# Designs tried in a protein design chat: VHH binders against Uncharacterized protein C29G2.6. Part 26

Target 1, 179 residues: Uncharacterized protein C29G2.6, of Caenorhabditis elegans (o16887)
Amino acid sequence: NKQCRDLLQCSIQKKCVNLPVLSKLVDGKNISAEMYDDIDKYTDYGCIFTTGCQDECNDCPLCLTSKLQIVDILSGEKSSAECPTLMDCALKCVAESNQDIFQINKCLRQDCAFHCFDGSCPKCSGFITRVFNQMCAAGNFRQKIKGYSGPCYEMFHEIVRAKFADRFEKNGKTRGHSG
Key: E = the ipSAE of ESMFold2; O = the ipSAE of OpenDDE; V2 = 0.75 times the mean of E and O plus 0.25 times the DockQ between their complexes.

## First folded at step 16 (VHH; framework vhh_7b2m_4)

Design Jb (from Ig with A50T; at its last look DockQ between E and O 0.53; V2 from the best seeds 0.00; counts 0 for: pae E 3.7 > 2)
Fold by ESMFold2, look of step 16:
Structure Jb (fold): chain B 179 residues (1-179), chain A 119 residues (1-119)
Amino acid sequence: as target 1 above (179 residues)
Amino acid sequence: EVQLVESGGGLVQAGGSLRLSCAASGFTFDDYTVGWYRQAPGKQRVVVATISTGGYTVYSNSVKGRFTISRDNAKNTVYLQMNSLKPEDTAVYYCARGYSSPWYEFDSWGQGTQVTVSS
């Protein structure tokens, strides 16, 4: 846990997370799918993994694992059995996007990001939740976002549910709703 | 108000070079990914290159190895050095502001500068 504190501080100090912009965007807003997109747009994981916080990422096991999985995706390898649903989706995006890196990223965001949060990849969701918790605390999101007053990690879960509501309905078994 | 002003376009023969410049104002330049997209006649706008706040660059496959994006945060300016130009590079080139992630499509763009590459 302590291993990743320096990474999370670095991510804000180096502007990998654009907290000034994000704090303004969430101020007075309700939780929504757009809020998920804004958080994703203003979090530069390339900065976290390499250009801004490389040493701190290498010292944070969850960050290093995520970084190495991205390398596998870009190289077309499956060096680990972890997160097979996410990795299969990601490799399909690479194969189908005609080597266009911007189309690969669009495919990953639209088709595969759900698999970070569907229970099939706890390491992915855990890492992203830690990044969110840092920006939530440092940006006072609990005082700024309307319609929710719980802890940061539950707020993020609500944001994720708003973003992927249709995917969760399709993926999940209907539970005993009788109303 | 966000302003992005492109310059440096023109007519060039195939195999030639151009350098595009973009002056940015009305926002904190250092806090945003910036880049270029282009629109050929009758086609959709497509991303050409992006450069993140930390200088991390991303290129489309069609220009990789031929184009180089750079930024000068002290001058609030982004550049696109375009070498080995081909007729299919003919387009209006737009300077654009993105987000912090260099992979998203842009949220703002300028008026554009025409690049025409002749046989």
Scores: ipSAE 0.300, ipTM 0.647, lowest interface PAE 3.7, mean pLDDT 85
Fold by OpenDDE, look of step 16:
Structure Jb (fold): chain B 179 residues (1-179), chain A 119 residues (1-119)
Amino acid sequence: as target 1 above (179 residues)
Amino acid sequence: EVQLVESGGGLVQAGGSLRLSCAASGFTFDDYTVGWYRQAPGKQRVVVATISTGGYTVYSNSVKGRFTISRDNAKNTVYLQMNSLKPEDTAVYYCARGYSSPWYEFDSWGQGTQVTVSS
C-alpha cells in the first residue's frame, strides 16, 4: 500500500503525469467527458511502468500486474484469465492493426478503454482510480473543479461516467468499483 | 507558433545509417510526446517512432531493432537514429508533436526531410 503511494508520487515527480497542465485544464471547469480525455492525454503509463518509475512499479502489486498485462498484450499473448474482456479487446486491436501503431493506439483508446471501467476488470479500474486520486490530491482538483465537493475517487467515477455514458447505457453496465 | 524543423536526411546505400534531428520551438517541449512519421511516394504517411515525456518509446514493426528514437529536452530536440537502412525506408520523414500520452493523435508537423536508400 505504501509502495503504491510511492509509485504514484514518483509518477508525478518524474512527470509521467503532467500535473501542472492538468491542474490548469480542470480549473474552473465542470466534470465532463473532455476532462477524461485531458487526463488521458497527459498521463504516460509507459513512463509509470518503465522509464520513470520502474522500481516503484515493481514494488506496487497493482502496477506490476498492469504492467505485465500490457507487455503481454503488445506481444500478442494473453497473460492470464483476469480481465478477459479487456484483454481480448486489446489483443484484437493488435491483431487487426498490422504495423500501424497509431491504429493500435486508436483502437485501444476508442474500443478497449471502456472495459477497464465496466466492472469486468476491477484491477484496471482500481489502479487507474488510484493514479487519479494521487493527481487529484497533488493538484488540488477538489478546489478547482466547479460545482464539486466530493472525494477524489467519486470525482473520477463521475468523469468516467461522463466519458462513457453511451457505452454504459448501451451495454446495460454500471461503472466499475475502484477503491 | 509551433515549429518543428527536421534535418539529417540524405542519400545512403542499403545497410547504411542516418541520424535525423528535429529542432522544436514555440511550445514547452517537455510537456509533449514527439515522434517521427514517414511518407513514401504514393503511400500514406505512417508513424515510425514516438517518445513520450517520460521517455517511453514506441516503434512501428517495420523499423523495430533498426531505428532508435531519443530526445534531449535541454536542446528541445528529438532524434532518429536509423541503422541497417533498406530501400523500402525511402521516404520523406516528418517530425511531429503530440500529447504526453503516445496514444493520442499528433497535432503538429515539420516540413519533412528526404531520406533515400539506394540498392
Scores: ipSAE 0.349, ipTM 0.673, lowest interface PAE 1.2, mean pLDDT 88
ESMFold2 (binder alone), look of step 16: mean pLDDT 83; pTM 0.838

Design Jc (from Ig with T33A; at its last look DockQ between E and O 0.67; V2 from the best seeds 0.00; counts 0 for: pae E 2.4 > 2)
Fold by ESMFold2, look of step 16:
Structure Jc (fold): chain B 179 residues (1-179), chain A 119 residues (1-119)
Amino acid sequence: as target 1 above (179 residues)
Amino acid sequence: EVQLVESGGGLVQAGGSLRLSCAASGFTFDDYAVGWYRQAPGKQRVVVAAISTGGYTVYSNSVKGRFTISRDNAKNTVYLQMNSLKPEDTAVYYCARGYSSPWYEFDSWGQGTQVTVSS
């Protein structure tokens, strides 16, 4: 898909992904939860969706879908049945934060981001993984991250598992003591 | 060494205006979101406004429509234009550096500049 390729190239060209900083932060490091946080801190999705790559995003179905989900979240609407767990969590964040965009974002990062990666929203995880694949290739992360030579998408999968290890453990426990 | 130096604070009557400036040095200014915290007497420090690397702006509800953040990358400077000031805006205002994403908490800030709004 040429249009999503153009978006991913734009994200590096326009510095929506701060590759010079990220390349230094990952150099010689093991995969860790901190690495996930660094990637998140230095990837500006507002730049990807609007200020840097708006036309490319609108032409890439995964990007456009993600952008429209954010519009639904911020408006308090649910125009699609897709990704119900993520959307329910996100709408709760909006309701609890009284339109305070900084509090909404903090709540989304802390409480809801896991639902992009728990199997319940393939389009969210797919889009973010493709953004990571682009930065991983352009920044030579496979040569920089300690003890790793696999493909970029598996590297990101391991980074996500490191970040959300406790949440993945809780999802694996279907029988618990309750009462 | 990251340095953030605020200026432009002072005493102003309610309904008045002030323009805060912040000179930044010791980092690649263009690569970071920047913004302003404030800390009112007896309260916790809160985010007032932020501006992304690409220039889009975000504001807390308490200042939206009255305050305008801007940046001049050529001068490594961030500004906060504060209009229609209220006594509730009385606080120490801190210029701050964030990350590329403006939604994360800021990681560095200056010594602050006092803004006092009287009736």
Scores: ipSAE 0.447, ipTM 0.747, lowest interface PAE 2.4, mean pLDDT 87
Fold by OpenDDE, look of step 16:
Structure Jc (fold): chain B 179 residues (1-179), chain A 119 residues (1-119)
Amino acid sequence: as target 1 above (179 residues)
Amino acid sequence: EVQLVESGGGLVQAGGSLRLSCAASGFTFDDYAVGWYRQAPGKQRVVVAAISTGGYTVYSNSVKGRFTISRDNAKNTVYLQMNSLKPEDTAVYYCARGYSSPWYEFDSWGQGTQVTVSS
């Protein structure tokens, strides 16, 4: 919808996503797990949810839901019945941390992020895919990625599959197409 | 060459305030998150606060509500306002450079500045 498009545009304009750096990093590169890491390193979801585009996020249902879930997770509470696997993982990260928010963040990014994409949380995967699509379009990733000729949402699927290849093999799950 | 130079440390009484500064050079400051670490005697170095390129801030639980991290991109400087200081805040404080998001590990540090809080 228009509101979510406005959010994503805001995210780019407010530099919640460091698009110039990302565009350089992906230029001439093949799709890889490293590409996922780079995207993650240079995407500030906190900025998207709050300091950068708070109003736009509140007007975008997917963003608002994601934002509220993160707030609840950080508070040690389960926000909803949606995405239970992701939420359980996140809560475990919080519980097992010695009140170290940076360790929590690391755990969320390294251990729980997979559950955003394993098919168990379509809202998460859909939202992140949309964010990527805006990056991809604004940064012309389709022209920069070596040997790729598909749309941006499929590009992201391949990047996610590359990053979490071992996890997908172990649990037998496949990433659903969302965008 | 990446350089981070801390200043503003010193001796202060419990309940007092200090403001640390870190001047950055040798890289495009706007492209990086920045943060503060501290290391107390006999303890491991731990992250205290971080701020992303977009201004999102993260704090350790031990300093939430007391410390404020901010940045001035025009001056290539990051600050740490420390209020309501406690003896347990005594440590060498290090400025650090990271990625755009403060969720990731930092890759460069300054020489550090000593902060001592007396009872």
Scores: ipSAE 0.478, ipTM 0.749, lowest interface PAE 1.1, mean pLDDT 89
ESMFold2 (binder alone), look of step 16: mean pLDDT 83; pTM 0.837

Design Jd (from Ig with P102G; at its last look DockQ between E and O 0.71; V2 from the best seeds 0.00; counts 0 for: pae E 5.9 > 2)
Fold by ESMFold2, look of step 16:
Structure Jd (fold): chain B 179 residues (1-179), chain A 119 residues (1-119)
Amino acid sequence: as target 1 above (179 residues)
Amino acid sequence: EVQLVESGGGLVQAGGSLRLSCAASGFTFDDYTVGWYRQAPGKQRVVVAAISTGGYTVYSNSVKGRFTISRDNAKNTVYLQMNSLKPEDTAVYYCARGYSSGWYEFDSWGQGTQVTVSS
């Protein structure tokens, strides 16, 4: 809808997504786990949620819901039943990190990010995919990334698969074994 | 070539104050998160504070309320104002360039400046 389109345009216009750096990093490269890490490192969700695009985020239901989940995580509370696997992992990160924001961020990115993409939290994967679609279109990633020519949302799915291949393989192995 | 040059370290009494500066060059300063981390003798390097491109600041629990990070984009400079210093703040302090969402990861840093807080 228009409200979420405005948010995504704001994210580029306010440079919450660092396209100049990302465009260089992806140019002439194949899809890889490193590409996921670069996209993650150069996307400033704090800018999207608050400092750059606060009004646009508050008007986009998916963005507002994601922002409120982050508030719950940082406060140590669950205000909704959405995405329980991701939220349980995130709350464990808060408990284990003595509420140090740097350690919480590291724990979320290393231990919990997979739960955004494992099917257990469609809202998380949907929001992040929309942000990627905007940077992919604005940065012409389809013409820069080698070995892929499909739509931006499928490109991101392939990038996520490359990053979390071991986690997806482990889940497939445990799901394929009866005990 | 990315360069980060720290200054302002020294010896100070407990309860005192010190201001660290970091002069940055060789990159588009406005496009990057910058921050400070420290390494005390025998300890792992830890992030102390970071400031985003939009001016959003975050602090470790051990310094929150006592330290203030700021940036001056016109001067390509990052500051760390350290107040109410304690002996456990004794460390080498490093200025660093980071990524937006990866504030715990830095890709470039300086040589460091020693801060020693005496009891």
Scores: ipSAE 0.129, ipTM 0.539, lowest interface PAE 5.9, mean pLDDT 83
Fold by OpenDDE, look of step 16:
Structure Jd (fold): chain B 179 residues (1-179), chain A 119 residues (1-119)
Amino acid sequence: as target 1 above (179 residues)
Amino acid sequence: EVQLVESGGGLVQAGGSLRLSCAASGFTFDDYTVGWYRQAPGKQRVVVAAISTGGYTVYSNSVKGRFTISRDNAKNTVYLQMNSLKPEDTAVYYCARGYSSGWYEFDSWGQGTQVTVSS
C-alpha cells in the first residue's frame, strides 16, 4: 500500500540504508554470502522503525507490527505466536546477553536472522524483502551485480540462500518466497 | 586515511561532568555509525555508546541515563556528554567508526583521551 511505500522511500531518504556504500560494494560482484553481510551492516532498522521514519512506520501496518514485536522482545516478552521460532531465539538472546544491547543486537543479527527466512516467519521475510527491493531499485543493484538479470526480490532470495546455505541444508528448511 | 581525534578528557571529581569530542576525517562521515569505547586499566576495551547514521543511539547499561552521544555531520564530529561521573568511569576513551546497523562492530579507532574521575 501507499503508506508502506512511503516508509520504504523514507528509509532511503533518511539514510537508514547506506546506499552509497552498498552500491559500491555490490558493483561488479556476484551474489554471495558476503553480499548479505554487507546489506546487514549498512541497514539501520532502528532508523527505519523509529528515529528516521517513525511516522511512516506507524502508518505502515507491516512495519508497525514488526516494531512492536521488537519492543516486546527487548522487554523479554513474547509478542505473538506468529513467529515462535524467531521469537524464541530472540528471547534467548535477551536472556543470555545480560541486557547488553550490543550483545543482543549481535545475537539477533547473527543467530536469529535465519529464522526470518526459514519459512517460519513470513512477515519478517516479507518485510525485509521489501526493504531490500527498495534499496535494490534506488541503488540500481540489477545493473551492478554481475551476471544477474532477474527481479530484485529474486536477487534477495539468492543472497539469503547464499548466506544461509549450510543452515538450510542442516535444518531441511526452504525459504519461502515473499514479494 | 581514516582519522579520529579525541579531545575533552581530563581529571574530574565524582559527580562532575565532561564532554568529549571526536573529529573525524578521511571518510564520508555522514555514511557511518560512530561511537565511543573505553578501556580501564587492566580491563578489556568495551563499547560505551554509539549513534547510527539515522541518529539511533545505543548505550551500555553502565552509562545509561548519565551519558549522551550526539553527532554533528556538518562538523564531522561526534560528542559524548558525560554527567554524574563515577570513579568506575575512569578509563581511556576511544572514538570509533562502525557500520550503520552493526554498532557492536567498529573498524577504526582514535588514539584515545584519558578520563579520570576522583572520589
Scores: ipSAE 0.279, ipTM 0.631, lowest interface PAE 2.2, mean pLDDT 87
ESMFold2 (binder alone), look of step 16: mean pLDDT 83; pTM 0.837

Design Je (from Ig with Y56W; at its last look DockQ between E and O 0.50; V2 from the best seeds 0.00; counts 0 for: pae E 3.6 > 2)
Fold by ESMFold2, look of step 16:
Structure Je (fold): chain B 179 residues (1-179), chain A 119 residues (1-119)
Amino acid sequence: as target 1 above (179 residues)
Amino acid sequence: EVQLVESGGGLVQAGGSLRLSCAASGFTFDDYTVGWYRQAPGKQRVVVAAISTGGWTVYSNSVKGRFTISRDNAKNTVYLQMNSLKPEDTAVYYCARGYSSPWYEFDSWGQGTQVTVSS
């Protein structure tokens, strides 16, 4: 919808996504776990949710839902039943990290991010995939990334599979173009 | 080469204030999160504060409400205003460069500047 398109355009225009750096990092590269890490490192979701694109985020249902889930996590609450596996993991990170925001984030990246993509949280994976689709289109990633032909959203799914391959194998789940 | 040069450290009594500065060069300053580590004697470095390319700030719980990070992209400089200093703030403070997200640990840092807070 148009309101979420406005959010996604805002994310590029306000440099919440560092497209100039990401475009260079992916140029001539194969899909890899490092590519997932680079995308995560150069996307500022705080900018998307608040400092850069707050009004646009509040008008985009996927963004607002994601923002409110982060508020629940940081407050130690579970006010919604949505995405229980991800939320349970995230609340454990909060409890174990002595409410230190840097340690919470490290725990979320290492232990919980997989649950955004394991089928248990379509809202999380849907939102992050749409953010990727915007940077992929605006940065011409389909022309830059080597060894891939297809739409941006499936490119991101392959990147996610590369990052979490061990976790998918342990859970018996496989996504993307694997054959 | 990435270069980060800290200044503004020194000796201060508890309750006092200091302002640290860091001059950055050798990279496109505007494209990166910048921030501060500190390392107390006999301890590992810990993140104190970070400021993203979009201006989002993050603080450790031990300094929140007392320290303020800011950046001046025109001068390629990051600052740390430290108020209400406590003896436990005594450490070497390192200016650091990260990525765009302020939640990641930093990938480059300077030589550090000593801050000593006396009882």
Scores: ipSAE 0.312, ipTM 0.667, lowest interface PAE 3.6, mean pLDDT 85
Fold by OpenDDE, look of step 16:
Structure Je (fold): chain B 179 residues (1-179), chain A 119 residues (1-119)
Amino acid sequence: as target 1 above (179 residues)
Amino acid sequence: EVQLVESGGGLVQAGGSLRLSCAASGFTFDDYTVGWYRQAPGKQRVVVAAISTGGWTVYSNSVKGRFTISRDNAKNTVYLQMNSLKPEDTAVYYCARGYSSPWYEFDSWGQGTQVTVSS
């Protein structure tokens, strides 16, 4: 637990998360799908997993698991039985990409990202939620976001819900799980 | 205005090496993922390599082990070291700006530099 807090602090310190830009982007705005996109744009998970906070990530079980999954996905291999829906989606993206990383990434973003939050992969949603919580706290998102007074983890739930509203409705789900 | 200016292209023999450079201006370079595209005659433009703000790198399968992408934030420049070049690497290479590691969306490109590899 402490190790994961250290990781998230490192990610902000090392600017794996561009907090200054994010803080500006969310200031005075309502929760929206666009807010999710902005968070996604300015979160460098590669930096978190490797160049920025490699040691801290290795010491954080959730980070290490996420890191290894991503590496396996990009290599076209399935690492474990965990999060099978997300992993299957990602592997399909890689298999159908014609070696085009843009196509892979587009597929991951459009088709697979939802499975991080649909309840099928608690480790994914939990990790991302924790990263957001650190952003939220360090960037004072609770004071900046218009019309919101709840905790950071609920904020992120609403952001995710806004972004994937259509997918949740289609699948008969109302909310993603977060740790 | 966002500007990306490529350089370093040319004619080389198979097995040779080139180093491409891209000078960026008109935006905060440190806030963006940058990468390289290429487009061969009669083919679609495809991503070759990308490097995130934190140094995470990705490559297309066709160039893995041969190409290396790097960036110098102090110079607002991204590089593509191309080794063991093949005739199939012949293309116009484009520098690109983008977002989101590991999702890597690109929204701006340079005018491109020609790379020709002879057999």
Scores: ipSAE 0.316, ipTM 0.651, lowest interface PAE 1.8, mean pLDDT 87
ESMFold2 (binder alone), look of step 16: mean pLDDT 83; pTM 0.839

Design Jf (from Ig with V58I; at its last look DockQ between E and O 0.49; V2 from the best seeds 0.00; counts 0 for: pae E 3.0 > 2)
Fold by ESMFold2, look of step 16:
Structure Jf (fold): chain B 179 residues (1-179), chain A 119 residues (1-119)
Amino acid sequence: as target 1 above (179 residues)
Amino acid sequence: EVQLVESGGGLVQAGGSLRLSCAASGFTFDDYTVGWYRQAPGKQRVVVAAISTGGYTIYSNSVKGRFTISRDNAKNTVYLQMNSLKPEDTAVYYCARGYSSPWYEFDSWGQGTQVTVSS
């Protein structure tokens, strides 16, 4: 835990997480798929992994592992057996997108991101949840988001469930909704 | 209202250079990814380059190594330095605003500036 505290603090300090914008976007809002999209749109993982917090990321095992996994995806390689469902999906995105980075990212967001949260990749979901917990605490999301008063990690679970409701329904897990 | 005003376009010979500028207003410039689309006649608008709030840059494969995007947050301005221009670069170039992550499609753009590269 202590190895990653500096990384999480850096992500806020260096504005890799755009907390002023996110605080406005969640204020007075119910949990929704749009809220998931806003969090993703205003979290700059390139800043976390490299330009803002590289040393802190390298000292945080979850961050470093996630960074190296992204390197594998973009290289079209699979150097670890970890998270096979996510990695197989991601490598398909790379293969089908003619090495166009913008199309790769769109494919990853639309087709593969669910596999971070379907139980098949605990380290992906664990890292993303820790980044959310930091922004939730620093931005007082529990006081701003309407109709929810539980802890930050459960709030994020509900946001993820709202985003991927159709995918969870096909796996027989939950009912979905539109934001 | 988001305002994005491009300048610096024109006619240039193949192998030449141009520097596009974009003045931005109506939003907190520092909080957003900014960048450039282009649209050739009869084609869809495509992303050319983006620069994130932290300075991370992305380029399409067709311009990588020839174009450089930069931003000046103090002047609310984004630039595109275009070197080694080819006739295929002929297009209307649009300055655009996105989100903090540079990988999303842009959500607003200006009126554009014409770049014409002659052989």
Scores: ipSAE 0.340, ipTM 0.685, lowest interface PAE 3.0, mean pLDDT 86
Fold by OpenDDE, look of step 16:
Structure Jf (fold): chain B 179 residues (1-179), chain A 119 residues (1-119)
Amino acid sequence: as target 1 above (179 residues)
Amino acid sequence: EVQLVESGGGLVQAGGSLRLSCAASGFTFDDYTVGWYRQAPGKQRVVVAAISTGGYTIYSNSVKGRFTISRDNAKNTVYLQMNSLKPEDTAVYYCARGYSSPWYEFDSWGQGTQVTVSS
């Protein structure tokens, strides 16, 4: 618990998470799909996993697990039997990209990100939710978001739901529980 | 207005090195991922390298181990050190502004600088 809190502090200090900008962007706004995009734009998981906060990530179990999975995905290898839908999607993105990193990232963002939250990968959704919760607390999102009253984890659920509303409806999926 | 101005391109022999620079203005440089594209004649523009706000770097497979991207926030500048250049690296190189890992997206580009590698 403490280790994962330390990870957030490192993430902010190393600018893996641009909290000042995010705090400004969410201020006075309603929950929306755009809010998800903003969070995505200013959260650098690569930085969190490696260059910025490698030690802190290694000490945070959820971070370490997520880190290892992402590394394997980018290498074109399946790390484990966990989260097969997400992993298969990501591997397909890598395989079909013609080594174009832009195409890979686009594919991951547009096609695979949803599988983090569709209930098929609790570890992914749990980790991302944890990161958001820490952002939310540190940036006082609860006081800034317009028309919202509730805990940070519910806030994130609503943001994710707004972003992937069409996918949830189409696939008959419900948002996974995240701590 | 967002401006990205590349420099450092030129003619070099195979095995040689070049260092590209990109001066950015018209936006808060520290808040953005920046990267390099290249476009060879008759081919589509492709990403070469990117560096996030937190310093995380990513490279296309074709340039891994040879190219190094870096940034100087105090100078609002991004660099591309290109070593062990090959004729297939010949292209117009474009500086780009974008957003964070892992979903690298770019929304602005410079005018480009020509890099020519001779055999």
Scores: ipSAE 0.321, ipTM 0.668, lowest interface PAE 1.6, mean pLDDT 87
ESMFold2 (binder alone), look of step 16: mean pLDDT 83; pTM 0.840

